# Ledger of designs, part 8: VH-VL binders against q9m4b5

Target 1, 129 residues: q9m4b5
Amino acid sequence: MQQQGSKSGSEMEVTWEDQQNINIFSRLNNRVHDLDDDIKSAKEKCENLEDAGNELILADEEMVRFQIGEVFAHVPRDDVETKIEEMKEATCKSLEKLEQEKESIVTQMAALKKVLYAKFKDSINLEED
Short names: E, the ipSAE of ESMFold2; O, the ipSAE of OpenDDE; V2, 0.75 times the mean of E and O plus 0.25 times the DockQ between their complexes.

## First folded at step 4 (VH-VL; framework fv_tislelizumab)

Design a4 (at its last look DockQ between E and O 0.42; V2 from the best seeds 0.00; counts 0 for: pae E 7.5 > 2, grease 19.4 > 18.9)
Fold by ESMFold2-Fast, scan of step 5:
Structure a4 (fold): chain C 129 residues (1-129), chain A 119 residues (1-119), chain B 107 residues (1-107)
Amino acid sequence: as target 1 above (129 residues)
Amino acid sequence: QVQLQESGPGLVKPSETLSLTCTVSGFSISSYYVHWIRQPPGKGLEWIGVIYYSGSTKYNPSLKSRVTISKDTSKNQVSLKLSSVTAADTAVYYCAREGYSSGWLFDYWGQGTTVTVSS
Amino acid sequence: DIVMTQSPDSLAVSLGERATINCKSSQSVSNYVAWYQQKPGQPPKLLINWASYRESGVPDRFSGSGYGTDFTLTISSLQAEDVAVYYCQQYYSTPYTFGQGTKLEIK
């Protein structure tokens, strides 16, 4: 019954506006993937900074070796505590911003799905890959 | 065919952590959102939370301090952990897919797994 | 949180008669409302999406309507297999919330 190229007749005509909505959905979907990668990276960084802060609480030394990324330094413990907190705050704010942007885009995609599925129903597949 | 199947212990002691697994087939959890919903005996439905295809999560604020949802993409499984359980957590627990042919709604549900919290 | 309130809590309708279930949200949810049917021992089944869109395979006797804060599910001619608990749900914002349920029984 279902074959490629088989004539079943068109029950619904695809308009130029429909094609634009599909294209917009695809662009937004691609951006969500980029944001998901960024969000994952930001979350991992937040966790690493939290772990670094917790490790510092257990340290006995007044001077500690501080490494984040490729930076190596021996600094007073109080300075390291302050730097870790500042970096954690900055990273957490960045994460919040990325999550808010994703929420906005997902909301836009949902509105487009509503329009497209109302017209095409099960005949259209909008996969988020 | 799309299927979701919950599994876990039927009995959990108060104060312990409840761990449930949702195994899916017929789709990839990397491409869909998966939600957890529960239903206490003789009561209505309560949304617990969701894990997005990215791995990001959102939880019901009433449960947020006790709930963790995670996934293992290689096994196509989603897990729910609920800490510090009490008798109030006794319920049937469902996982459900957020389907795109149905918009944002739960187009496929697991059969549910019964969890009783008792000493 | 958005509160969803259904009325009545239960109703009994004769076979072939019209059944109407109401759902009210504490704030506007546009048309982001779904209706589910749940039979004993089974998970809920999605019937209506986007307030009025009937899901594939759902009989024509089921219909939904409403916008904003007031929504209705109508079964135009009750069949024996329609005996179940019906739930409305909003997905306008998280946390997603459900009505308390309406138990539909044969009179």
Scores: ipSAE 0.000, ipTM 0.525, lowest interface PAE 14.2, mean pLDDT 80
Fold by OpenDDE, look of step 4:
Structure a4 (fold): chain C 129 residues (1-129), chain A 119 residues (1-119), chain B 107 residues (1-107)
Amino acid sequence: as target 1 above (129 residues)
Amino acid sequence: QVQLQESGPGLVKPSETLSLTCTVSGFSISSYYVHWIRQPPGKGLEWIGVIYYSGSTKYNPSLKSRVTISKDTSKNQVSLKLSSVTAADTAVYYCAREGYSSGWLFDYWGQGTTVTVSS
Amino acid sequence: DIVMTQSPDSLAVSLGERATINCKSSQSVSNYVAWYQQKPGQPPKLLINWASYRESGVPDRFSGSGYGTDFTLTISSLQAEDVAVYYCQQYYSTPYTFGQGTKLEIK
């Protein structure tokens, strides 16, 4: 966040409360970036599990090749389906929680942004490039 | 009143897993980040890791391969597991709250629990 | 990792005199610095956050300053109850790291 000090007008006095708001906003912004990475990873995992589940549904074999670590094993399809569904459910629920956390933070940031722009107007830039 | 309290075995054998619990009262762990910090005898502080609202975690890279932090919202508890312990893991272990909405970091601490790694 | 280095390691100051503790980061941490006080047998207590803001209940004699890489904790008039180990901490990026601590004693 670069404070472009516009040279011209009355140096708006930054209050303690203002500085706290700026600091909190910055910290929240950093957390949003972390959450974005986590969300991206969780989405990818959820999608992969969903795809795997769909492939199993289409499989006609009773026994399927399943990779456990670096070893391939033949496992009953029904067992693998159950496991994938459990993993998918857990992963997707985790994703939902991450998204909820992000939403909460973004809401807080929006409130802070409103307050800060109301006071500092063009003297502060809270937008990400 | 906000309170954190660490609990667990005070003695752990080398190569075993250290397990600690942070019991929280006066606030919900669903609304605050909770951190683990340790302090070897006569030494400084080392940050271990954090658990977020969503249950997501961040660990110190120096401990990442051995550390697991989790939480039970129904019990309002946060857990720490440290595997393959050595004498170097002997320390006072603290859990601490981060007041994210207020901008405060580690505003409340537990009293700490001493863990000694010895054969 | 960002390294936090405190100076001095130990400090003896007379009652009523000023105590100054410095903390230097290996890279810029903006104002993401906190100061803690730890007494024997107790957990650290948060004194200063955002480099210069006192926590509620912290006496006015405690002050923090600095930005970037150089930070300072000042006790304007040392009191007997101020005998403790003090730690700086950065939370600019993970892993969070602490200074090695400064032991403050009465001269």
Scores: ipSAE 0.497, ipTM 0.823, lowest interface PAE 1.2, mean pLDDT 91
Fold by ESMFold2, look of step 4:
Structure a4 (fold): chain C 129 residues (1-129), chain A 119 residues (1-119), chain B 107 residues (1-107)
Amino acid sequence: as target 1 above (129 residues)
Amino acid sequence: QVQLQESGPGLVKPSETLSLTCTVSGFSISSYYVHWIRQPPGKGLEWIGVIYYSGSTKYNPSLKSRVTISKDTSKNQVSLKLSSVTAADTAVYYCAREGYSSGWLFDYWGQGTTVTVSS
Amino acid sequence: DIVMTQSPDSLAVSLGERATINCKSSQSVSNYVAWYQQKPGQPPKLLINWASYRESGVPDRFSGSGYGTDFTLTISSLQAEDVAVYYCQQYYSTPYTFGQGTKLEIK
């Protein structure tokens, strides 16, 4: 096909490629919203782990209460400190990757926005509702 | 050329963990998302889940307590683990790619691997 | 979960005639619908994306339409090679869900 997705006639100004770009933009926008929820959850977990670590720094006991689900257990400070640090490292790495994925998607959306606005100008609105 | 290939044991005992690997070539799993879909013999398709670039996952709620999807970017592989299997988990298992950048959903599928849950 | 319901479950059509397969979602999925063809022993093959846009290499006799909750796959002139099971799929929200399938046969 030399002119794939194109049709003749004045009633069709949106090409197949244009419709694909619009659909891609809309789908990426939905993914950004999902990522924002995931990022919020990861930030909350990071804050909670930081608070737990600060409580441990202020304590001088050899045995510390540690929450596992709904249950507290008395465990050695070394074990709790190690577990909290491992969880912090994993959560912070996951958060960094989530934010990198969002940045990549937002960059793609910005590029699509430029292409679509350049072609359709005032005839299209790609901004958030 | 884009290719996905599933591998793993064809027989799994009830209550054990099903473990499959999707090995991909012709693209990087850091640029495309990989999904798992299964199909019981003579029946329809069921989406299992997806793994994103971040390592974040979304799972079918019907399976979420038993399923883990992970990836190894150095081997260009995506793994599926499904714990506590029963006869209901007997199916052909597919991996398929999603191209957010290309905008095409499930444009390439593996050939599928048959898993039978039997004692 | 968004339920995708196909009709009919099975369809027999003469060579060269039109085949029509319908798919209805339990809530609006906008145009986030794909159609797949699956032949025995093979993985599904993507035919139509965004409800109406034919994938590269898919014959012109395949077309899709619909928006919201009602979607249609049409084969304008059935060929022998079109004997397969056809699935619609929504990807509006997770879990992504498929219709139960429509088996297309030659009458």
Scores: ipSAE 0.034, ipTM 0.657, lowest interface PAE 7.5, mean pLDDT 83
ESMFold2 (binder alone), look of step 4: mean pLDDT 92; pTM 0.937

## First folded at step 5 (VH-VL; framework fv_tislelizumab)

Design s01
Fold by ESMFold2-Fast, scan of step 5:
Structure s01 (fold): chain C 129 residues (1-129), chain A 119 residues (1-119), chain B 107 residues (1-107)
Amino acid sequence: as target 1 above (129 residues)
Amino acid sequence: QVQLQESGPGLVKPSETLSLTCTVSGFSISSYYVHWIRQPPGKGLEWIGVIYYSGSTKYNPSLKSRVTISKDTSKNQVSLKLSSVTAADTAVYYCAREGWSSGWLFDYWGQGTTVTVSS
Amino acid sequence: DIVMTQSPDSLAVSLGERATINCKSSQSVSNYVAWYQQKPGQPPKLLINWASYRESGVPDRFSGSGYGTDFTLTISSLQAEDVAVYYCQQYYSTPYTFGQGTKLEIK
């Protein structure tokens, strides 16, 4: 972030509070990028588990293949349904919490932008990517 | 009245898993990030990892294969597990709070708990 | 990983004199640097955040400066209670890393 102005001197004073708000904004912006990666990963996992559950419902097999990472097993359909449901619940709850964290951070960033732009107007540019 | 307090065994045998608990008061772990840092005798500080208020974690790559940080929001506790310990893991272990919304790093630290890895 | 290097490893300064501790990062960390004070048997205490912003309750004789790769902690008039080890830390990227520490003694 940069203060823009003419060569006529300091028409706006950057206070300790202003610099603190700029620093906080920068850090929150970095966290949002980290959260987006985590949210993307969690969404893909939740979606894959939902798809697996749906495919299992349509299948008429008593034994199914179950793979987590590099572990490969043949297990009863009933056990696989339970495992998929447990993992889906855990992953979807995790996704929900990550999305709530992002919403909280984005709301705080919006408040910081409002304060900073009210004082500096177009002489400051807060990047969000 | 913000306070963090580490607890766990003072002695751990080589190859075993070290389990530590950080109990906090004066704030909720649902609203703050909690970090683990350690300090070997006579040496400097080493960052171990963090748990975010969402439950997401990040670990020091040097320890990632052995470290798990988790939390129990209902007890307001954060836990650290370090597997396959050796004498190099002998240190004082601290938990510390990060005020992410205020921009302050480790504004509050626990008093530290001493862990010795010895047979 | 970003390496933080402090200088000197130790220094002795007379009461009332200025003490200066330097910290260099192996790559730019913007202003994402904190300074801590640690006394024997105690956890580290945050003194400075964002390279130059003093934590509440920290005496005004403590000041921080720097940006990019070069950072400085200054104690303008050393007091007896300031005898401690001082650490710099970057939080620009994980893993967070600390300097090796500087031991400050009274001459």
Scores: ipSAE 0.013, ipTM 0.647, lowest interface PAE 7.8, mean pLDDT 84

Design s02
Fold by ESMFold2-Fast, scan of step 5:
Structure s02 (fold): chain C 129 residues (1-129), chain A 119 residues (1-119), chain B 107 residues (1-107)
Amino acid sequence: as target 1 above (129 residues)
Amino acid sequence: QVQLQESGPGLVKPSETLSLTCTVSGFSISSYYVHWIRQPPGKGLEWIGVIYYSGSTKYNPSLKSRVTISKDTSKNQVSLKLSSVTAADTAVYYCAREGFSSGWLFDYWGQGTTVTVSS
Amino acid sequence: DIVMTQSPDSLAVSLGERATINCKSSQSVSNYVAWYQQKPGQPPKLLINWASYRESGVPDRFSGSGYGTDFTLTISSLQAEDVAVYYCQQYYSTPYTFGQGTKLEIK
């Protein structure tokens, strides 16, 4: 005898592939949340570095007070300006790559939703932002 | 065929930086996450960290201050650097891939490279 | 960090008999659990992903079950080639963590 069910019965069954797609969707959703946190952090760093650079442009002093972590130092202005520009470049590049990864994952999630909703319609609810 | 291969020095002196390379073939690191895992002699497995599509990284908090993972997508290589090593860092170091789109964790591992930290 | 605890630390089972290895997480990890087999001198080999789904090429005598905090790896009929150390791993959140391992030996 055949192991396959009737046509209408099999349409409503959750297959191994369906469960894998649900599992993958959940994992992708978790990564999007992590990416949102990373993107927010990168944007805040970029804004802070831009503000710090602008404040240095307005300063007339050759030595400036600079904080890294819990440490304060008096550093030549040129050294601080160079460090800020270096960090700003790295942060902007990182932000672009994070946004590209998020776009890839969101596109994959949309494809999975289309497959799952086409089969299960309103009987399935997938969490999203 | 899918293969990951670790390479680097077998001996490292205390306080120095350990540098390892994972070279992959049969797939692109643009489509997979790559992880580093280590195993001290006779002990269990410890996750070190991962590098994602974006090049962003997540590290084990116990190692975060000493670890850097980076990649060169054009060469299909992932690198691990661990600074200020001690005898506690003696282990077999593995790289492994994660099939994010397929949902499979560590379906392929490198053979592992043995690192001994001693003077 | 999520702590993964395996029981027992070591297990001796006769050929053809059932072997059961348990894994407990310190908090719910849904079904984000993988099981690995490791033989001396070799890297770990993925057996089970998503708590219960066998990797391609893994014999059907291996099965996984569980959800939330309690997980089990079962070998329905032990073969000589199954002698190894087995590890569970959660990938629900970083840092990814492994159980301490269970050494399986022939009785």
Scores: ipSAE 0.056, ipTM 0.668, lowest interface PAE 5.3, mean pLDDT 84

Design s03
Fold by ESMFold2-Fast, scan of step 5:
Structure s03 (fold): chain C 129 residues (1-129), chain A 119 residues (1-119), chain B 107 residues (1-107)
Amino acid sequence: as target 1 above (129 residues)
Amino acid sequence: QVQLQESGPGLVKPSETLSLTCTVSGFSISSYYVHWIRQPPGKGLEWIGVIYYSGSTKYNPSLKSRVTISKDTSKNQVSLKLSSVTAADTAVYYCAREGYTSGWLFDYWGQGTTVTVSS
Amino acid sequence: DIVMTQSPDSLAVSLGERATINCKSSQSVSNYVAWYQQKPGQPPKLLINWASYRESGVPDRFSGSGYGTDFTLTISSLQAEDVAVYYCQQYYSTPYTFGQGTKLEIK
């Protein structure tokens, strides 16, 4: 049978632990947005450096045209090859670290979503609408 | 009411580019991940890719050279483009939401749009 | 890529009896496994997430279990409306991958 349970302090009361989880989720959600932008930028740079290295192999000239941002230079091929490899290593390693951080954050957010969903169901939304 | 609806041409010629749109309502694509999944006739499900809150994408390596996912946040629409199509690309194409209530799962799916690749 | 393998490919069970579907991953996916039900002409419907968490509105006869590489979906007492194809999915790592599906039929 049903009992009337309309009393102060209902089941949907936010506890300290709930507020902590909400705060953590919000911080992680903000971080993942920043990481997605950084990952996209790093991925494009890594892919561009990979392409530049491959195109350099096809050139048969001792001096090549090299562009860094807005600067154009004509430098010895060996110097350009070394510089592209160094930049590729740095950028691709940076991308790997960003992807690892995102995977960690996403895993943590998923666990928090499970906890928060179990208590609040669709009554909670930590994302901007 | 949460709803996803796929749309696009039902017939695409071999070697052409398939272009599909997923229109969402009841939530913002700025707050959710949107995925594309396909299912060839009589076969299982294949994940195509995802577009994140920021607009960053991740694709199935088997399709990466041919697939592009993009979005228009102002229209609340996600687009899928698949180049150089063949008969193997004939399938029902779904878009699906990854929601905070399901945690990295597809809690809402579109009804699917059938794409046939033939001359 | 993580490969998801279901067994059996098809299963016939009498009404009211237990149905069990298994799913194995090629590497550990922790508890990041979902189960979907798909009826003809319909999109898949999420039944179970986190290997064992039943989605809202899903009957309690559906249960999931498992961790690591071995997962099971159980229907404790088969009803006529449960006839469908069932898919497991890992979301531990991209690309997300699905099992090949198990077709459940009435004996």
Scores: ipSAE 0.000, ipTM 0.519, lowest interface PAE 15.5, mean pLDDT 80

Design s04
Fold by ESMFold2-Fast, scan of step 5:
Structure s04 (fold): chain C 129 residues (1-129), chain A 119 residues (1-119), chain B 107 residues (1-107)
Amino acid sequence: as target 1 above (129 residues)
Amino acid sequence: QVQLQESGPGLVKPSETLSLTCTVSGFSISSYYVHWIRQPPGKGLEWIGVIYYSGSTKYNPSLKSRVTISKDTSKNQVSLKLSSVTAADTAVYYCAREGYLSGWLFDYWGQGTTVTVSS
Amino acid sequence: DIVMTQSPDSLAVSLGERATINCKSSQSVSNYVAWYQQKPGQPPKLLINWASYRESGVPDRFSGSGYGTDFTLTISSLQAEDVAVYYCQQYYSTPYTFGQGTKLEIK
């Protein structure tokens, strides 16, 4: 009766599905940039906490100077050690979740990119090529 | 054009640390993931770990306590350190890239470097 | 860890005949499966990504299929240069894991 999937006037006409895929790719690409910033921040925090923990091991004091912004306080070593451990655990879990989300998103982007390039080839420019 | 080249000592003594370098050309390690994979003689492939373009790493849990992957973006090099080696670490070691946004996993591999753990 | 199991461990196929290699994952990996060809003294070469997408430069006789836990690599008409060990790999989650390999030989 009628042929479907044949668009009038164009062999490479953008379909609604194609537009959705392009939109999804753009949103995922923006999210990856946000995630990279969050991951970098979380890693720097983890490194700072690791450094603080290592420095604490070398310290031979019962009371430790602990800095929060521009404020210093003298607190028991055991309290500082416990707080560093708690912060490391929280940051490690956060970092792992962010990295898992990024893996999922970049995998989705790669799949979308393959679909879009298979149809549009050089006619479409996706930022990450 | 795109090339990865592993280098390092062919022989390492038990209990020592193995250090390998992957030098890449034709692309930037700032834009790709780089993985390390190894293959013992006559055996299959074992994934060791990855360094993401951000510098983050993931390691195979079976090797995590002994493995460190790092990179020097200015030299376009990725390094692998494996501590406390034993005869079980004897293998050909490969680096390979992942173009996560190109959709191709391990589209280019280095030629491999043979590492023998022996006294 | 996700375990990838290939079958058979080895097979011999006559030139021009069809070869099929199977790969099963211990849990669903969606379509996050790659296939590699490895010849003696060489690194593995990527053939198929995303379970069914053929890498540029790979002959049309190679095809991949599957989703979830069951995947296949098919060589529709075996050529002499296809003698190699073939590996499947999942990249759905870390650690990335490979099948044990299937050795393909000519009868």
Scores: ipSAE 0.007, ipTM 0.534, lowest interface PAE 12.9, mean pLDDT 81

Design s05
Fold by ESMFold2-Fast, scan of step 5:
Structure s05 (fold): chain C 129 residues (1-129), chain A 119 residues (1-119), chain B 107 residues (1-107)
Amino acid sequence: as target 1 above (129 residues)
Amino acid sequence: QVQLQESGPGLVKPSETLSLTCTVSGFSISSYYVHWIRQPPGKGLEWIGVIYYSGSTKYNPSLKSRVTISKDTSKNQVSLKLSSVTAADTAVYYCAREGYDSGWLFDYWGQGTTVTVSS
Amino acid sequence: DIVMTQSPDSLAVSLGERATINCKSSQSVSNYVAWYQQKPGQPPKLLINWASYRESGVPDRFSGSGYGTDFTLTISSLQAEDVAVYYCQQYYSTPYTFGQGTKLEIK
């Protein structure tokens, strides 16, 4: 590699591979922000579904109002409880998948940081806004 | 060997829902992003949307109200549904992989499946 | 949305001569530009990534350059197998957008 000839130390020329790694880091960082928003939304939905299920358990009505298109129907409470449990399970599974993707992306970003910081030290600034 | 292959009905009537499947081999859809792109006869390419590792999706705003992309990891398949079709949706539909080792871009494409919207 | 505009819409180049295709974005896309080659009846094939990176297996005669809003694909010595439509694409932000395409023919 060619040094840039810095008086305060050794500097490296930025290669195409280095620039690609920086660009990939930026793309992954943007994805992590999207994932954080999705994770936050999924967590709120999970909590709301758990709360809704708990409220139904406390209710003493055998029939509850349920909206189907433009019409309201009265359905057995047990049917609504089953539907809420199904939705909660699906949402929690989705949340787990989002968390798994985030961990994969964060691991990739950490690997890129090691490569870039090993070469450039304090000469490079990688944002995680 | 990495392969993607689209399949679907070929002919769809106006106002109906178009359903396409992309079957992949040589990689797992749990480790790659899969995109849908289309090309009307004699015209250019239009990006439809993507499904990520997590199963979350992002769609072209021009199509967002009509498009759903989903996946079945057990079958290693990605599906595209486009509702309320018109003649303007007549196109060759492609699925493509976003590969990390190509700098996160479409390194492999399916052969494409032709969809004609006609009564 | 970012608009990608190619020029020319078509060009004819003699075998062995240089072919140049231009692509302009409506706003800066850094170096997040790819180039594709599409032959009749085939899907697009990725040639260039990150504005100037040649994909594995792509002949050395293909090169890309540019940054910001102006990008160029160059074929230094045209061969018969290079007859195709070429597309540029930005992947800087969603929705991903493509140029309208440039049809390359032999004179």
Scores: ipSAE 0.034, ipTM 0.656, lowest interface PAE 5.6, mean pLDDT 83

Design s06
Fold by ESMFold2-Fast, scan of step 5:
Structure s06 (fold): chain C 129 residues (1-129), chain A 119 residues (1-119), chain B 107 residues (1-107)
Amino acid sequence: as target 1 above (129 residues)
Amino acid sequence: QVQLQESGPGLVKPSETLSLTCTVSGFSISSYYVHWIRQPPGKGLEWIGVIYYSGSTKYNPSLKSRVTISKDTSKNQVSLKLSSVTAADTAVYYCAREGYRSGWLFDYWGQGTTVTVSS
Amino acid sequence: DIVMTQSPDSLAVSLGERATINCKSSQSVSNYVAWYQQKPGQPPKLLINWASYRESGVPDRFSGSGYGTDFTLTISSLQAEDVAVYYCQQYYSTPYTFGQGTKLEIK
């Protein structure tokens, strides 16, 4: 039986491997959107903790005033500084980790895009936003 | 060539502190996260904790009161200390690298070191 | 803590047949799931990351799928070298947690 169709155009067949690569690209693209939200949140927290730490370092007082609801407490500055540094390390490292994860995923997406576009050319459109 | 190698005493007495060392080659612990995972005989895997680039750590809440993870960047070594050990701490202990290309997973593991807690 | 539950605990499959292992999380972990293969006397080996991305050097017969709370590892045509214990792991939040493992054997 003779196959109908144009022989002057592209005769491309989507293989199982090609479908897997398309699926992986789609999943990585969705992950990038989740990461953007997480990065924004972590960046804001990291910046706030950096600002708090810098303000505390500039203070000359040995004791600092903390507010918890309607109650004020005086806490040794060194204790507060240690806690802020611990929180800053955790949050800023989390931010760095999320940014590296995004960079890794974007790199993987670029590699997949090159493979898919080399085979399908204009026959496939991979939205990367 | 990336390698991780655990070392430490094979036998520890109850109530003592277990001390293990993970020596790495082929990468710098200043650029990667290193995790500790353990596996009791015939059982599954339990995550112990991680040490980050800065030296900051995260521990499994079930072990937090007894665990300390530290590193010596000049020797490219990560250490695990587990205090007040009991028979329940008998396990193979692994160190593993968290890799970015592998989706932030354990792309390289050490061979494991067996620790038996016995009198 | 997020609990990972695997099923079945053990599975016997004939050579050349399909093997499927399931993993369920107690809460959504997005696609932050890895699968490991462990043979006696060896450390675990990473097979699949991001629920479905096959690690370099892993045979094509291995595939992963799932999102949210339900995940599956499939071996499309079992080979003798695939006899091992398989573990799923979530890395969505700390503490990282593993499934209890599934022992795969030839029937």
Scores: ipSAE 0.006, ipTM 0.523, lowest interface PAE 13.9, mean pLDDT 80

